# Designs tried in a protein design chat: miniprotein binders against a2bj90. Part 89

Target 1, 235 residues: a2bj90
Amino acid sequence: MSRSARRKTSALNTVLRVVEVFASIQGEGPFTGTYSVFVRLAGCNLRCPFCDTRYAWSLEAGKPLGVEELVEEIARYEPSLVVITGGEPLLQRHPLNSLVEGLESLGLRVQLETNGILPAPARDEQLWRVYHVVSPKDVPVRVPGAKLHPSWVDYARATGRAWFKFLVANEQHVREVAEYVAKLGIPRSRVYIMPLTPEKLDMKELLELHSRIASLAVKWRLNFSPRLHLLVQLP

## First folded at step 9 (miniprotein)

Design GZ35
Fold by ESMFold2-Fast, scan of step 9:
Structure GZ35 (fold): chain B 235 residues (1-235), chain A 99 residues (1-99)
Amino acid sequence: as target 1 above (235 residues)
Amino acid sequence: SEFLRLAKIYQRAAERALRKGDYEKAVYYLYLVAELALEKGDLELAIEYLEKAAEIAQRANLRELEAQVYELLARVYEALGDKEKAEEYRRKAEEIREG
């Protein structure tokens, strides 16, 4: 078999349903400000009322792409960070591990954004080796079915490669987050609160929400995540 | 005040969602307005927004959001000192989730 034919066969063995691939700046979490390529995978196991990416909820919303093709497309952007998001990317766990392997072979830094309902990576997964921003949706935003899998806390402590990012709209939400992370034993150094921003806010409204939640982060001794891309009008 | 400015942001978001037929977002943002009102001790305003949210949730058959609205109504009535109303709304929320 030729090398190209064998590579085509390998790519066909691992296929991801991809909604979109685009370059932007990571606007959220511990890597805020990093030049990134975003890979949005299709499918989600939640139906958050405030969700702005409802077009990604169905697996059928994604186009099938081979892992090798996707790695090549990502590499053309020459990113400092690859952000794999969705939907819920862990729904496509098996081909996702293959994607991570391909990206790491090129020396690319990978960050996964996950709702944390599905288990944290096992040591034998390629996903064990990359960064994870876990966004629990059980507290404080109370999405049905959104229980955080307990393995994420142990993964965060064992690896130092997970952070927990919470959407908040008011001080009661911040109090609930503080109680939640204390009960689970999540170190405060790994906790971010982020303003819950509806679509189509003007700059003054965006700044007001950011200012309020940032002030609460100081008061409650938690880290603050902006939504920088919204403030600078990037995707 | 700061409270009024923040409440208006979510209120306007709810109005935009209603115009688009996005009832889930509308109910959720009205819920956030009510939480802000409760946090400031404006219990009458919290009840007003939660009643609007409940009506939209019922009309759109959003049972889980309706249950959440009733749970917050129970907390608002508890804060108001109306224990009977608080228990009534807790029961309404449980009936939706269990039934």
Scores: ipSAE 0.726, ipTM 0.894, lowest interface PAE 1.1, mean pLDDT 89

Design GZ36
Fold by ESMFold2-Fast, scan of step 9:
Structure GZ36 (fold): chain B 235 residues (1-235), chain A 99 residues (1-99)
Amino acid sequence: as target 1 above (235 residues)
Amino acid sequence: SEFLRLAKIYQRAAERALRKGDYEKAVYYLYLVAELALEKGDLELAIEYLEKAAEIAQRANLRELEARVYDLLARVYEALGDKEKAEEYRRKAEEIREG
């Protein structure tokens, strides 16, 4: 496809199905503690048993919003980071590239949260230029149909703009993660383990899970991601 | 005792899920309790929680989760040295995924 044809196609496909837009603190991954606006896109290509956002699984859960309208809404929050999550945001890839273009034109930093089943960005996509936190669901949580697309490893190596964040509940999970990333050639510096926290835990339970997984991160020489928003009781 | 604290967190989460009729979360959290028990070497406790998880999965027609429970039962029986039961549970999981 030519550049002109791609621009025309992207412009015509500039509607996103959006579940919610809200301001909070990024509680997870490499940008933990950053004042952020979260944009939850509708639709998902997985049905994880532990999923806390099942309301976003269907595309019909999202309201149609134009890219320009969404950019204006996000900009009103004056965020340090825009977190685009879902569902699986890459299911709406074409209008998502247009959204990223609009946000970057305002100087806003963008982070995508993805399950990594769909291919990593190509060099001619606006998504190539933003940050990606990839949350594989094939290891260790073994969700059926979840397989990390190999292009994400190449993207991480080429750009330095991807990290891999794994939900873990025990040391066997951490061992499986360590073996998995070693086989794929993912540097430990790009790997985060994060506690698998059920809904409606009290503060003591949240701290116990965080403490255990943080201890395992030290032992296995991996990065630790908290779920800081849960600890400080933010969305 | 750290094992007991962590196992109780997931056990209580499973109980909350059951009360809400969220059988998928209930089975998954019981599965996590069983993994913790296996990791500690408490194979009898692992089997107990996996049997509970299998029953819930069967009743709720959660075939894929049922297969996953059987996969872990096979691993537990391998750890016990019961190769015949381990193979039986592997076959049960395969039958579900092929059917």
Scores: ipSAE 0.697, ipTM 0.882, lowest interface PAE 1.3, mean pLDDT 89

Design GZ37
Fold by ESMFold2-Fast, scan of step 9:
Structure GZ37 (fold): chain B 235 residues (1-235), chain A 99 residues (1-99)
Amino acid sequence: as target 1 above (235 residues)
Amino acid sequence: SEFLRLAKIYQRAAERALRKGDYEKAVYYLYLVAELALEKGDLELAIEYLEKAAEIAQRANLRELEARVYLLLARVYEALGDKEKAEEYRRKAEEIREG
């Protein structure tokens, strides 16, 4: 088979279950403010009680979409950043590596949002070259089954392409995060704390939560992640 | 104070969740109110919110959240100096996770 025929056959065997694709501004983490396309993959290995995207929990919530078709859809937006989120995207690891390869071939920057339960990328995966925002759910929010895989710390040290973003609601949470990252050897420069925002807050409540957590970030010498899209009323 | 503003935000969120029948979110937000109360040193208020959270979790059969609520009740009773009640709530949490 020619290279083209081989790629076509590979694409037919590489399907992602996709919940939604939409353009917005990345409101969180190290790329806050970036014009982005969000790709929400179906399936999750956690059942967080505070989860706002419960519609993505089941793999059946996603429609099957070929990697090449998805790459073309994303490219039409001409994004500065492709944010792959979910559910838990690493549940669809094999086709996800193919998606990353396709996006990189177009010169697109890719960021993965993951809960970090599944192992970090190996050096031979396309995902090794992608940026990762890891959102542990074992500390401080204590979701059952949410133990961070230790390979994420090694990946962060080896590549400089992982950051750790923690949901916090109070100072005790920030203390627990500080202790957790110190124990694991994660540099504070790679740690973000983000306010735990319930649905349907008014602007005053949203600002109060952001203000408090930002103040704690300064006090504890950690980075602060807003939820900018909520503040500017975007998806 | 900041404590009152944050506690009211999560309390109102719990009330909205409860009205919608989202018992899981209601329990979790009441738990956050209790953590804020514990942080402020208002142990009686923490117990009040945790007892309400435990009742909702039990009635809605939210076993993992019920266990989590019991573990925080154990921490609050330990802070109060009541080691016997603290151990009782730790046992209740363990029974749920094993059974």
Scores: ipSAE 0.674, ipTM 0.872, lowest interface PAE 1.3, mean pLDDT 90

Design GZ38
Fold by ESMFold2-Fast, scan of step 9:
Structure GZ38 (fold): chain B 235 residues (1-235), chain A 99 residues (1-99)
Amino acid sequence: as target 1 above (235 residues)
Amino acid sequence: SEFLRLAKIYQRAAERALRKGDYEKAVYYLYLVAELALEKGDLELAIEYLEKAAEIAQRANLRELEARVYYLLARVYEALGDKEKAEEYRRKAEEIREG
């Protein structure tokens, strides 16, 4: 693509609504323990009752930032991993692909956190090449409108770059997850269960929830995701 | 028991949510207490917490959560063998969703 053609890129491909950018440790999923920069994008297509980031629900909660400016801000942290989360990042799909392209050009590893309602990346998207942690909200937590798009299963099988992370509070939830992923053909090696932790738990309560869900992960032969940042008191 | 410890965690979370006026979280956490009770076969405790959750959902006009609470009440009454109450609560939930 020539430089002249590239300058015709619209604002839809170059501006993101960003709630916050901060450095922390990835506390969840397959990259637990990794020094990361978190980019929280504004806007969400769900209204989960247990949501702790309700401040990100509206697109208007985000400050407009150009992709180049955001790439420069992220790069200053020198992260091992860039975690793009939200709200629901795929609501800003077109400029998100441009952000991913910029980050990959710097050799940065990118992970997207998504609720999986919107379709998985197509082969011609920059997002096809990065890692995805899909957090379905249809099973077991039954959020209205939260049906997982079936293309995520196809994407996971084709690329090996998607994992499925489920919030659970009890053994019935784990049973429902096990049945759900078996019916969809999702390998257990790509499945994580994670404790549903309310705000303001003390350390003993956090450990008890983690211990229970970890025990269930062993029993049901699924991977366990902690919420490590909560245990070590990081954002 | 482990059940009592886990149920108490979500119960305390519901109480904190109520004090903050976060009725959605309060109803949801009481719902989790009821699911734990149902899982352990304490059907009376499950009904107690679901009735509290339904009352909060009604007063706060949280219609979708109210419907979800009624579906779980229907499942609990089904487990009790009370098919009439199970159907009554299922109907209440469906009426909310159909509006």
Scores: ipSAE 0.682, ipTM 0.877, lowest interface PAE 1.3, mean pLDDT 89

Design GZ39
Fold by ESMFold2-Fast, scan of step 9:
Parts: sequence; structure tokens; C-alpha cells
Structure GZ39 (fold): chain B 235 residues (1-235), chain A 99 residues (1-99)
Amino acid sequence: as target 1 above (235 residues)
Amino acid sequence: SEFLRLAKIYQRAAERALRKGDYEKAVYYLYLVAELALEKGDLELAIEYLEKAAEIAQRANLRELEARVYQLLARVYEALGDKEKAEEYRRKAEEIREG
């Protein structure tokens, strides 16, 4: 590779396309209740019918930000957790590893949210060392093209740093999740079910959906993820 | 009663999506209503919502969602004992997904 081409590639590895950066409370998954900064990266490799962040689907939705600039912006919030989400963050894998390195150098705890289509981190990636919440879209919600990469199961067993969070709307969905994780050998302790909440629900509707899915979690002996930010009216 | 409350949530979500011209969400939420109806054993209600979902999917050219709606219609008609309609909808779904 020429020096000019390598310099261009290196520059791409230090720039992320970012949709938004904001402070909130992590409302979902194993870190529910944590004061967090959310970094939404642009681009997605799925087109889920129920998606509420369609504004992040295209790479053009993101503004180019240097990794160092983004690290400084995040650090100003003094967060207990940095949540990197999107779109699909792993589409920007190379500069994402640089971001994670910068955040870890400041002692910040990082969680990635991913659909799990792209491979899990390799041992030589900075992403290997951080937490991952994998939200498969092949089961039970059956999004076309949303096949979970098998390396995520191996990563979870090897590191203990991945959990699997499933959107569910009814008991048949929970049954399909239970069968899916059993087939893949994912321990129930690593599995969360979360209510599929349409946009603009009132508080009564949110509570009814949360109550039903929580009851199913108890019945099926799975962990329950709320959508706490919706219940407390935060972004 | 619990079924009715949950079904109403997704039904109202579908209505909001239709008003916004978001046909993908509308079809998907109607599909969730139909799944809840099937789970309860209300086959006639499941067919009603799936037929509406299919119509919207056809008009909006949402082929993958249309195929999914047809697959569930096939299951509902099979449960109802209508083997001819079950096979018809199964074929329609396979034609879309293989084509």
C-alpha cells in the first residue's frame, strides 16, 4: 500500500460518523439505572419494521467527528457508563476500536449495543475488553438479514462480557427465545427479554406492557429488561 | 381481558402509524395483534387483522412483510380446519420469498 493510501486509511480509522451525543440514564439491560452518556453512531445493516431510530439508518445521518474530539466531549459529562449505540456501531469498527481505547485510557466503562450480525470482537481488538449487549433480530422478531453471528456465543462464554437482549410482544415470542438460547447454549443468566414498545405510548400502556413481559420473564425464568427511560420520561 | 388490553395497545399503535403514512409499522403492529389473537385462540379476529395487514402490505409494496402475513394466515386457516386456504397462503408466502 502506498504511503498516501495508508494515511487516508489511518484518517478514516480516527473519524466516526455520529448522529447524537447525550446524557441520560441507561434504561435497558444489565446496567439499568446507570448515569450514562449515549453515543449514537450512524449507519445500520438492518431495516427493522418497528425501528424508532430510522433517522440513524443512513451513514449520511452522522456528522464526522474525530475520535479525540469525541472522547473529550464524552468526558465532559463525567459518566459512570458510556453507551455506544446506533444504527449498528460495528459498521464503523476500526475507528470504534480507537474510541474505546481513548475512553478506557480515561478509566471510563464502555457498553456497546449491537444487533450481533457482524462478528464479535477478536482478542486483539480494544472492543474485546468492554461490555456488549447483543440484541438479535432473527428471533423472535424475524427481521430479514438479521442472522446472529455465532462468534457472539463464543465471546460470551470466553469473557462473560456479553448479554443477549430480546424484544418480545407475547408469550409465543418468549417461548421462541427460550428455544433459541437453549439451542445455542446461551445460559439463561445472560438472557434478557424486553417489551416491544411502540412510540408514543401513555404511562398506562407502558406499565401494562412492562407488567406482562416481566410476568413472562418470571414464568420462563429469564431476566427482564425494562425500558426505564420511557417510564421516567428521559431520552 | 389482559389479551384485549395488550391487543388494543398494538392496534392503536397501528392506527397512529397509518395516520403518519408509516405502512411498515402499521403492518407489523397489526401482525402483533393477530399473533395475540391466535395465542388466545380467537381465529376469526386473527384473520380480520391479518387481512387488513395484507391489504396494506400489498398497496405499499412491502413484499417481505406481505409474505410474513401470508405465513401466519396459513397457520390460522390450518387451525380453523380450512386446508385449501392454508395451502393457498403458504404458496403465496413461498412465491414471494423464493422470487
Scores: ipSAE 0.713, ipTM 0.888, lowest interface PAE 1.2, mean pLDDT 90

Design GZ4
Fold by ESMFold2-Fast, scan of step 9:
Structure GZ4 (fold): chain B 235 residues (1-235), chain A 99 residues (1-99)
Amino acid sequence: as target 1 above (235 residues)
Amino acid sequence: SDFLRLAKIYQRAAERALRKGDYEKAVYYLYLVAELALEKGDLELAIEYLEKAAEIAQRANLRELEARVYELLARVYEALGDKEKAEEYRRKAEEIREG
């Protein structure tokens, strides 16, 4: 086979566009505090005004990396959790299913972070078996083009493997989240609110934002997600 | 004073974004200050920050954020009971979204 034909087949099925791979602590969501390897995939289907990872928006920001090579790189870190993030990882759904298969074969726990615009995994996908933290961008932050795919609610009920994490800046945002999840029938036990933190906040400002949003979580009976890595100055 | 502390955090973030030429973040953070002001009932302060956000969005050709700023201005004027200005800003937002 020519190199071009092999490259095309590999790129479609077993190659991911990867921006970065690094070890850190999961600072957010239900697995906060877990020693993790982060795999940031390139490409995003949104352009959020508050986005901190604009360098991952383009698919060209990612270098092509074979699934098998990536599995070996991840395994060398000996992580308690593999966090697949981006961009929007589900844009690379086909090779992502292959990556998940490889990671599961090693007994590694996998968490996917997604904006939830693309459909939830089907029962016959490898992705059906892993954890998902869905971060809708239609409510409360109202990013154009962001609409949560309804299959995520069904997936969460069927598997217990999805949580919904919302960026909030004030109590009106929390009210909108509460109304949104009630309308969609998402159990409160699967809902996290997280402070919307601008870049370059000092520690006092970070703590004040965390404290206020945590207080609102208690008041509205929702779970709270910190951004722990920011508080402890990790990537 | 929770309102004042949060508003100052986002206001300072907007100033940092402006200094860096990140007009999109600047407009967004000013919008968050305005939401906090509206929530507290400080409608005059909300208008002040939204007018500044609108000017930056217009100059930087950030049409989507400009429309969002006008939508919030319409809500603030509605809260003031100024139906004429509320409708004016609602139309300005619609013109951007349709045109």
Scores: ipSAE 0.674, ipTM 0.877, lowest interface PAE 1.4, mean pLDDT 89

Design GZ40
Fold by ESMFold2-Fast, scan of step 9:
Structure GZ40 (fold): chain B 235 residues (1-235), chain A 99 residues (1-99)
Amino acid sequence: as target 1 above (235 residues)
Amino acid sequence: SEFLRLAKIYQRAAERALRKGDYEKAVYYLYLVAELALEKGDLELAIEYLEKAAEIAQRANLRELEARVYELLAKVYEALGDKEKAEEYRRKAEEIREG
């Protein structure tokens, strides 16, 4: 046995900085309507002007939780889907792979929500095996520093486990999305457009934005993502 | 019209953001109102909202958003046929991005 192999198994778990864990319904993307547990990881590599989760921007916003403890907490909800979001969850890539391994060992389905700036999973990562909803912020919303990493397109083609969800406010945004995904070779079947909804809209305003963007999705032959949790007043 | 209803949603959102001191959201939502106006061909309304957005961005020292507002103002003035104003706003945006 080598010196390295003779080291005792550490009692120290891999640690994630976690902002919140809560049960809700996935309101967005390809799994809309699914009973889910949301795990919001701290830290973000963007400062989107429209961001509603600014409380998660700093790593210091998250409490350190061991992967094993977090897996147990998530499992107590008995979810149909575990949604790992942030900030940007890939900033905590190493412990995130360990979390995904633990969740998959329990037969739980995992979805990551990511801005797609950091590279897509490599084949030897546990993250290779789970679902990813990539939310580019370079087009159409033009957040500085938000360029989509090209490996996400390759990952989507290779695995069928990535979709691209774009915030849109008008038809020009939809046109820009259509041009962008055509240029990158992303199939329209993997593209969602979603209404950009400011905070504290009333129900009539929410429905008007949803109706308009849904109409544009039909016109441009793209998938539509609601923000269902807002319509049914869930977190 | 549908345009007026959507524009008012983002306009009201901008007003709420201003009252809370969230200048980034205010500028961004005013920019969305201007994009909707431009899409409809209401160039004068687009300019009105972009000028409001530029003022807020300047006062709040939001340089990146200020440059973005000036870039859209340049495009709107080009569409209006005002080449001199378009060049003025392109120059203002470049000064921010270089400085």
Scores: ipSAE 0.712, ipTM 0.892, lowest interface PAE 1.2, mean pLDDT 89

Design GZ41
Fold by ESMFold2-Fast, scan of step 9:
Parts: C-alpha cells; sequence; structure tokens
Structure GZ41 (fold): chain B 235 residues (1-235), chain A 99 residues (1-99)
C-alpha cells in the first residue's frame, strides 16, 4: 500500500474513544514525579466498588478521536511521559497499538495503566515495547470478575517492562499481596503497594493513610506508591 | 490511637458515601473498618461494623458484597466460639453464591 493510502486507511479505522487529555504529574508507581500527559480512554470491564472514575466506565463517555489527531495533541504538551489510562485501555487494543506506534515514532515514553484481566502484549504488538503498570483487582480488593491474566507475569519476566501495583488498606491486605506475588513468582522489586484513599480526604487523613501504608511497605520489603497528585492537589 | 484514626477515616468515608447514595462504597468502607478492628483483636467491634455493612448491602441488593460480609462474620463468630452464629452466616453466604 502507498504511504498516503496506508495513512488514510489508518486514520479512518484507528479511532479511540477518549474521555480526557490533560497534563499533570504522574503521582503513582515507578514514574512518580514525572511530568506527564494523561490520556483517559473510555470503557471498562470492571465495576470496582471504590472506583473514583466511574464517568469513564461507558465506552460512550469517550469522544471518537483519530490516532493522528491524538498524537499531535499529546505532542503539543512536550511530555516526559505519556500515561494511557481509563477505564481499561486494552478494551481498545487495536487502535491503542496504533497510538503507541505514533507516540514512539516521536521518541515519547509511554506507560499503560491496566487491570491485567486481558492478556499481556504479544511480541508482534507495539504495546510489547512500552511500560505497563498492572493493577490487579482480584487481590486484595476482590472485585467480582477480576482475575489477573497469567501472561502478565511472563511478560514482566521477559521484558522488565511491567510492575504490579496493589491497592491496600491494612496489613492483612499487604500479607495477601505478599502471598499472591510469591505464588506467581513476581519479584518484590516489581511490586508496589498503594493506599486505598476514599474521595474527599483532607490533607491530614491523606498523610495518615500514606504514612501507614509506607510503613507496611518497609516492614514487608515491598515498594511504596504514593498518590502524589492528591497530596499536591493536581488532577 | 493510630487504629482509631485510621478506622475513623474509613468510617467518615462510609458516611459520605451513604449521604451520596453510593451504597457500594459505604459497604466497602465499613468492611475495611471491620478488618482494621480484627487486626486490633476487637472482635465485638468488627461484628458491629459488619452487621451495619450487611444491612446496607441487603437493602441495596448488593449480593456479592453481602456474601463477602457474611463470610467474614462467620469467621469472626468462629473465633469467638459462637458456632451457631458462624454456621448461620456461612449458610447465608452460601445461599447468595449458589444462586
Amino acid sequence: as target 1 above (235 residues)
Amino acid sequence: SEFLRLAKIYQRAAERALRKGDYEKAVYYLYLVAELALEKGDLELAIEYLEKAAEIAQRANLRELEARVYELLAEVYEALGDKEKAEEYRRKAEEIREG
């Protein structure tokens, strides 16, 4: 196919349902503190009781945007990191691979946030080449229908490009996470525990939850993820 | 002191959720309060919060959360030596999960 015909075909059929695009600081996980552009994709395959982004659950919550248009919008922010989140981004897997290809062509670093229910990238996907923060919802938070796809462990081992980030509220949760990752053979160096923060906490409450979960991370020899954006009042 | 402060955070969150009509969040946060009480060894307090969570879950028809609450109630009553109550809640959870 000619370059022009190929690009026209891609633009016509590589459309993403996008809820929002905004610049902020990555507040969570291994890239905490990085100037980032967030791309929130619509649609989710879970209904977590504690979810604070319920507005993204429906695919109809997203506006259709072509991959090329989205790449140009993201590039205007000149970000150090592009964070693709949702809902569940892997529900839009085909156009998502095209988006990743476009972003990588510009030298942009990409991180995907996923619940890990759908399979990890295959070697022939563009998604194989980017960073993934997998947030299992089967342990310890026990969301119905949530089960980590085993291919994510293989992907992490093969690439070194996946980390596992767990929401925790107490020490029992941390114990369950430690047992879970040991059974799956996930190295502790790739495991983050993060405080389960309800909406509308004041600064004192946020600091108390962060302090407790950080203390547990030290005790259990796991990495700690803050929710830095909440502490500094960014989106 | 620390336990009381953390428990109050989730308790206040549950109260905010109830005011908004978000029964799923309310039940979930009350369940977290009960888990914190269990870590402290306060079985009676855990039962109090789990009973509140069960009532809300039942009224709001949150079957999965209701079953989960009953399962933890059964464990707590076993720990207290109340075999009859433990079996009662185990049966209630099983009825939800079998249906």
Scores: ipSAE 0.694, ipTM 0.883, lowest interface PAE 1.3, mean pLDDT 89

Design GZ42
Fold by ESMFold2-Fast, scan of step 9:
Structure GZ42 (fold): chain B 235 residues (1-235), chain A 99 residues (1-99)
Amino acid sequence: as target 1 above (235 residues)
Amino acid sequence: SEFLRLAKIYQRAAERALRKGDYEKAVYYLYLVAELALEKGDLELAIEYLEKAAEIAQRANLRELEARVYELLALVYEALGDKEKAEEYRRKAEEIREG
């Protein structure tokens, strides 16, 4: 069978549970400001108290979509970046690898957002070749069950394709992040701190939280991630 | 002060969460207010917000968050020199963690 025929057959038997697909600007992390299409996958292995996307927690929240159909939908946006998020996308690991293969075949750049509980990609996975923003929930926000899998540090060192983005609300959180990444051997150049923003803040409150956490990033010599989409009122 | 402005943001967020019946968010945001108070050395204010968080967590049966709030209350009361209250909250947290 040809590669194309095998890919099509695999895609027809590979289904992702998808909550939403939409175009926006990546507001967070190393690709902040990039025109992106967001693919939110259903299912999550955490129940973070501060979670803003609780509607994605259940796998049943997602509509079943074939990989081929999803690739075509994404391609229609002509994005500079495809952001695969969730829930926790790695819960749907097998069909996710097929999606990545399809997107790569079109020359599309892919970024995965993950909580890092499940192992980092192996060298034989399609996911090995894409970008990963890992958002640990064990430190400093201390979500039960949220231990970062150690393979993510090895993956970051081996590939240069992973960054670590931490939610912070105060300086003690930033101190805990600095100690955590030093202990794990994560270079500061791959670490972002991001303000923990509750829902429905007004612009003044959003700017104040951003300003404080940005100041702490300078003080502690870490990168700062805004939530730019919130500041410019995009989804 | 900067502290007061940041604390008010999380306090207002907790109030909004409570009105919506989102007790997990309410408890979590009150806990963040307490952490900010503790960073400024205001142990009495930290206790005030942690006691509010504990009441909500207990009433909403949020055992994990309740234990976390009790753990911090124990540390703050210990720092304040109230050994009896510190031990009371340590025991409450242990009961949840082991049960």
Scores: ipSAE 0.697, ipTM 0.886, lowest interface PAE 1.3, mean pLDDT 90

Design GZ43
Fold by ESMFold2-Fast, scan of step 9:
Structure GZ43 (fold): chain B 235 residues (1-235), chain A 99 residues (1-99)
Amino acid sequence: as target 1 above (235 residues)
Amino acid sequence: SEFLRLAKIYQRAAERALRKGDYEKAVYYLYLVAELALEKGDLELAIEYLEKAAEIAQRANLRLLEARVYELLARVYEALGDKEKAEEYRRKAEEIREG
């Protein structure tokens, strides 16, 4: 392959549309409590009614940043975990693989948060080697167009690097989740339920929703994800 | 009861959304109140919140959410034993989804 063709391929994989980069504590999922840098990528392929990050829906909401520049910015925080989120980060799949490569070169642990509509990583992608928290929006919240791609279940079985995190508001939602994951063959050990928290709740309301969903997690033998950052008033 | 506390959280969230003109969030949160009411067996309360949600969805032209509200109204009327009303709301939802 010519050097020119190699340079062109590299250049296509070196720019991401980034909404924000900030340090916080991972408040959700299997790495709850971890000092993290969050990278919110622009663009989303869903329009969830309950979405609190509508500012990230458009690709134009993101500033173009080079992968190398972004890796350097992230490294300055000295994080225990890099959380790549969005919108839907897999919409920027090609430059995202380059970002993951750069972060792994520094020995950084990477977690991707995805709605799971787009296919899971292939074995030859850098994304194959990182952690994925898949948040399906077809069950129980039933967002139009939100069908989970079946490759995510295969990826989870093959790698042990995917977990499934579901927003729930009541026991019927938890029942639907339990039925859904059983039908797909997803082990309960990889399933998290998380309270659906509207914006601008006070502390008492946040605790009441967390308490209820945690109790249901015990009852249904599923893992519980808090939204810890909301409870401790971090971004 | 615990139900009343949880239902009030989503009800207040719906009220905040309405004040901001976010009709989509308002309908969705009223729908969650109705699901909690149905879960507790308070079918009349579920209908009350679903009727309000349907009115907002229709006025704001939120067709897919309107269909979803009608689908839950059909389930609530089925639970009440009102098969005629259940069929009526099933038809209304299907008309939206097919159109």
Scores: ipSAE 0.671, ipTM 0.880, lowest interface PAE 1.4, mean pLDDT 89

Design GZ44
Fold by ESMFold2-Fast, scan of step 9:
Structure GZ44 (fold): chain B 235 residues (1-235), chain A 99 residues (1-99)
Amino acid sequence: as target 1 above (235 residues)
Amino acid sequence: SEFLRLAKIYQRAAERALRKGDYEKAVYYLYLVAELALEKGDLELAIEYLEKAAEIAQRANLRYLEARVYELLARVYEALGDKEKAEEYRRKAEEIREG
């Protein structure tokens, strides 16, 4: 391949549309409490009614950033965890694999947040080696087009690197989650339920929702995910 | 009492969404209030919030949410033993999906 064509192809495969990069504490899922850098990628394949990050829905919401520049920016924070979120990060799968390769080369731990509609990583992808928190939107919240790709269950069983995190508002939702994961053969140890928190709640309201969903997690023998960043007023 | 506190949280969220013109969030949060009411067996309260949600969804042309509201209304009327109204709302939901 000519130098010009090779450079052009490399640039296309190593440019991400990025909405924001910021340091915070991971407030959700299996790594709750970890000092993290969040990388929000643009574009989403869902239009959830309860979505709080609608500003990231369009690919045009993101600025083009080279993978090498993004890796350097992330590294300056010296994070314990890099959280790649979106929109839906897997919409930018090819340059995302390049980002993961760069981050792994620095010994950084990477977590991807995904809605699980697109297939799980294949064994030859760099994404195969990182952690995934899959947030299905087909159950219990029933967003159109949100069917979980079955390969995520196989990936979770094969690697032990995927967990399933469900937004819930009531006990009926928890029952539906329990039935869903049992039907798919997802171990309860890999399942988190998380309170569905509207914007602009006060601390008392946040605590009430957290307390209720945590109690249901104990009752149904599932893991509980807080939204810790909301409780401690971090982004 | 706990039910009332949780329902009030989503009800207030719906009110805030309505004031901002975010009809999708308003309908969704009213739907959550109705689910909580149905869970506690307060079928009359569930119908009240679902009728409000349906009106907002219809006026804002939120067809997917309107269909979903009608499906829950059908379930609530089924629980009440009103099979005629349950079937009416099932048909309304299906008409939206077909058209």
Scores: ipSAE 0.696, ipTM 0.883, lowest interface PAE 1.2, mean pLDDT 89

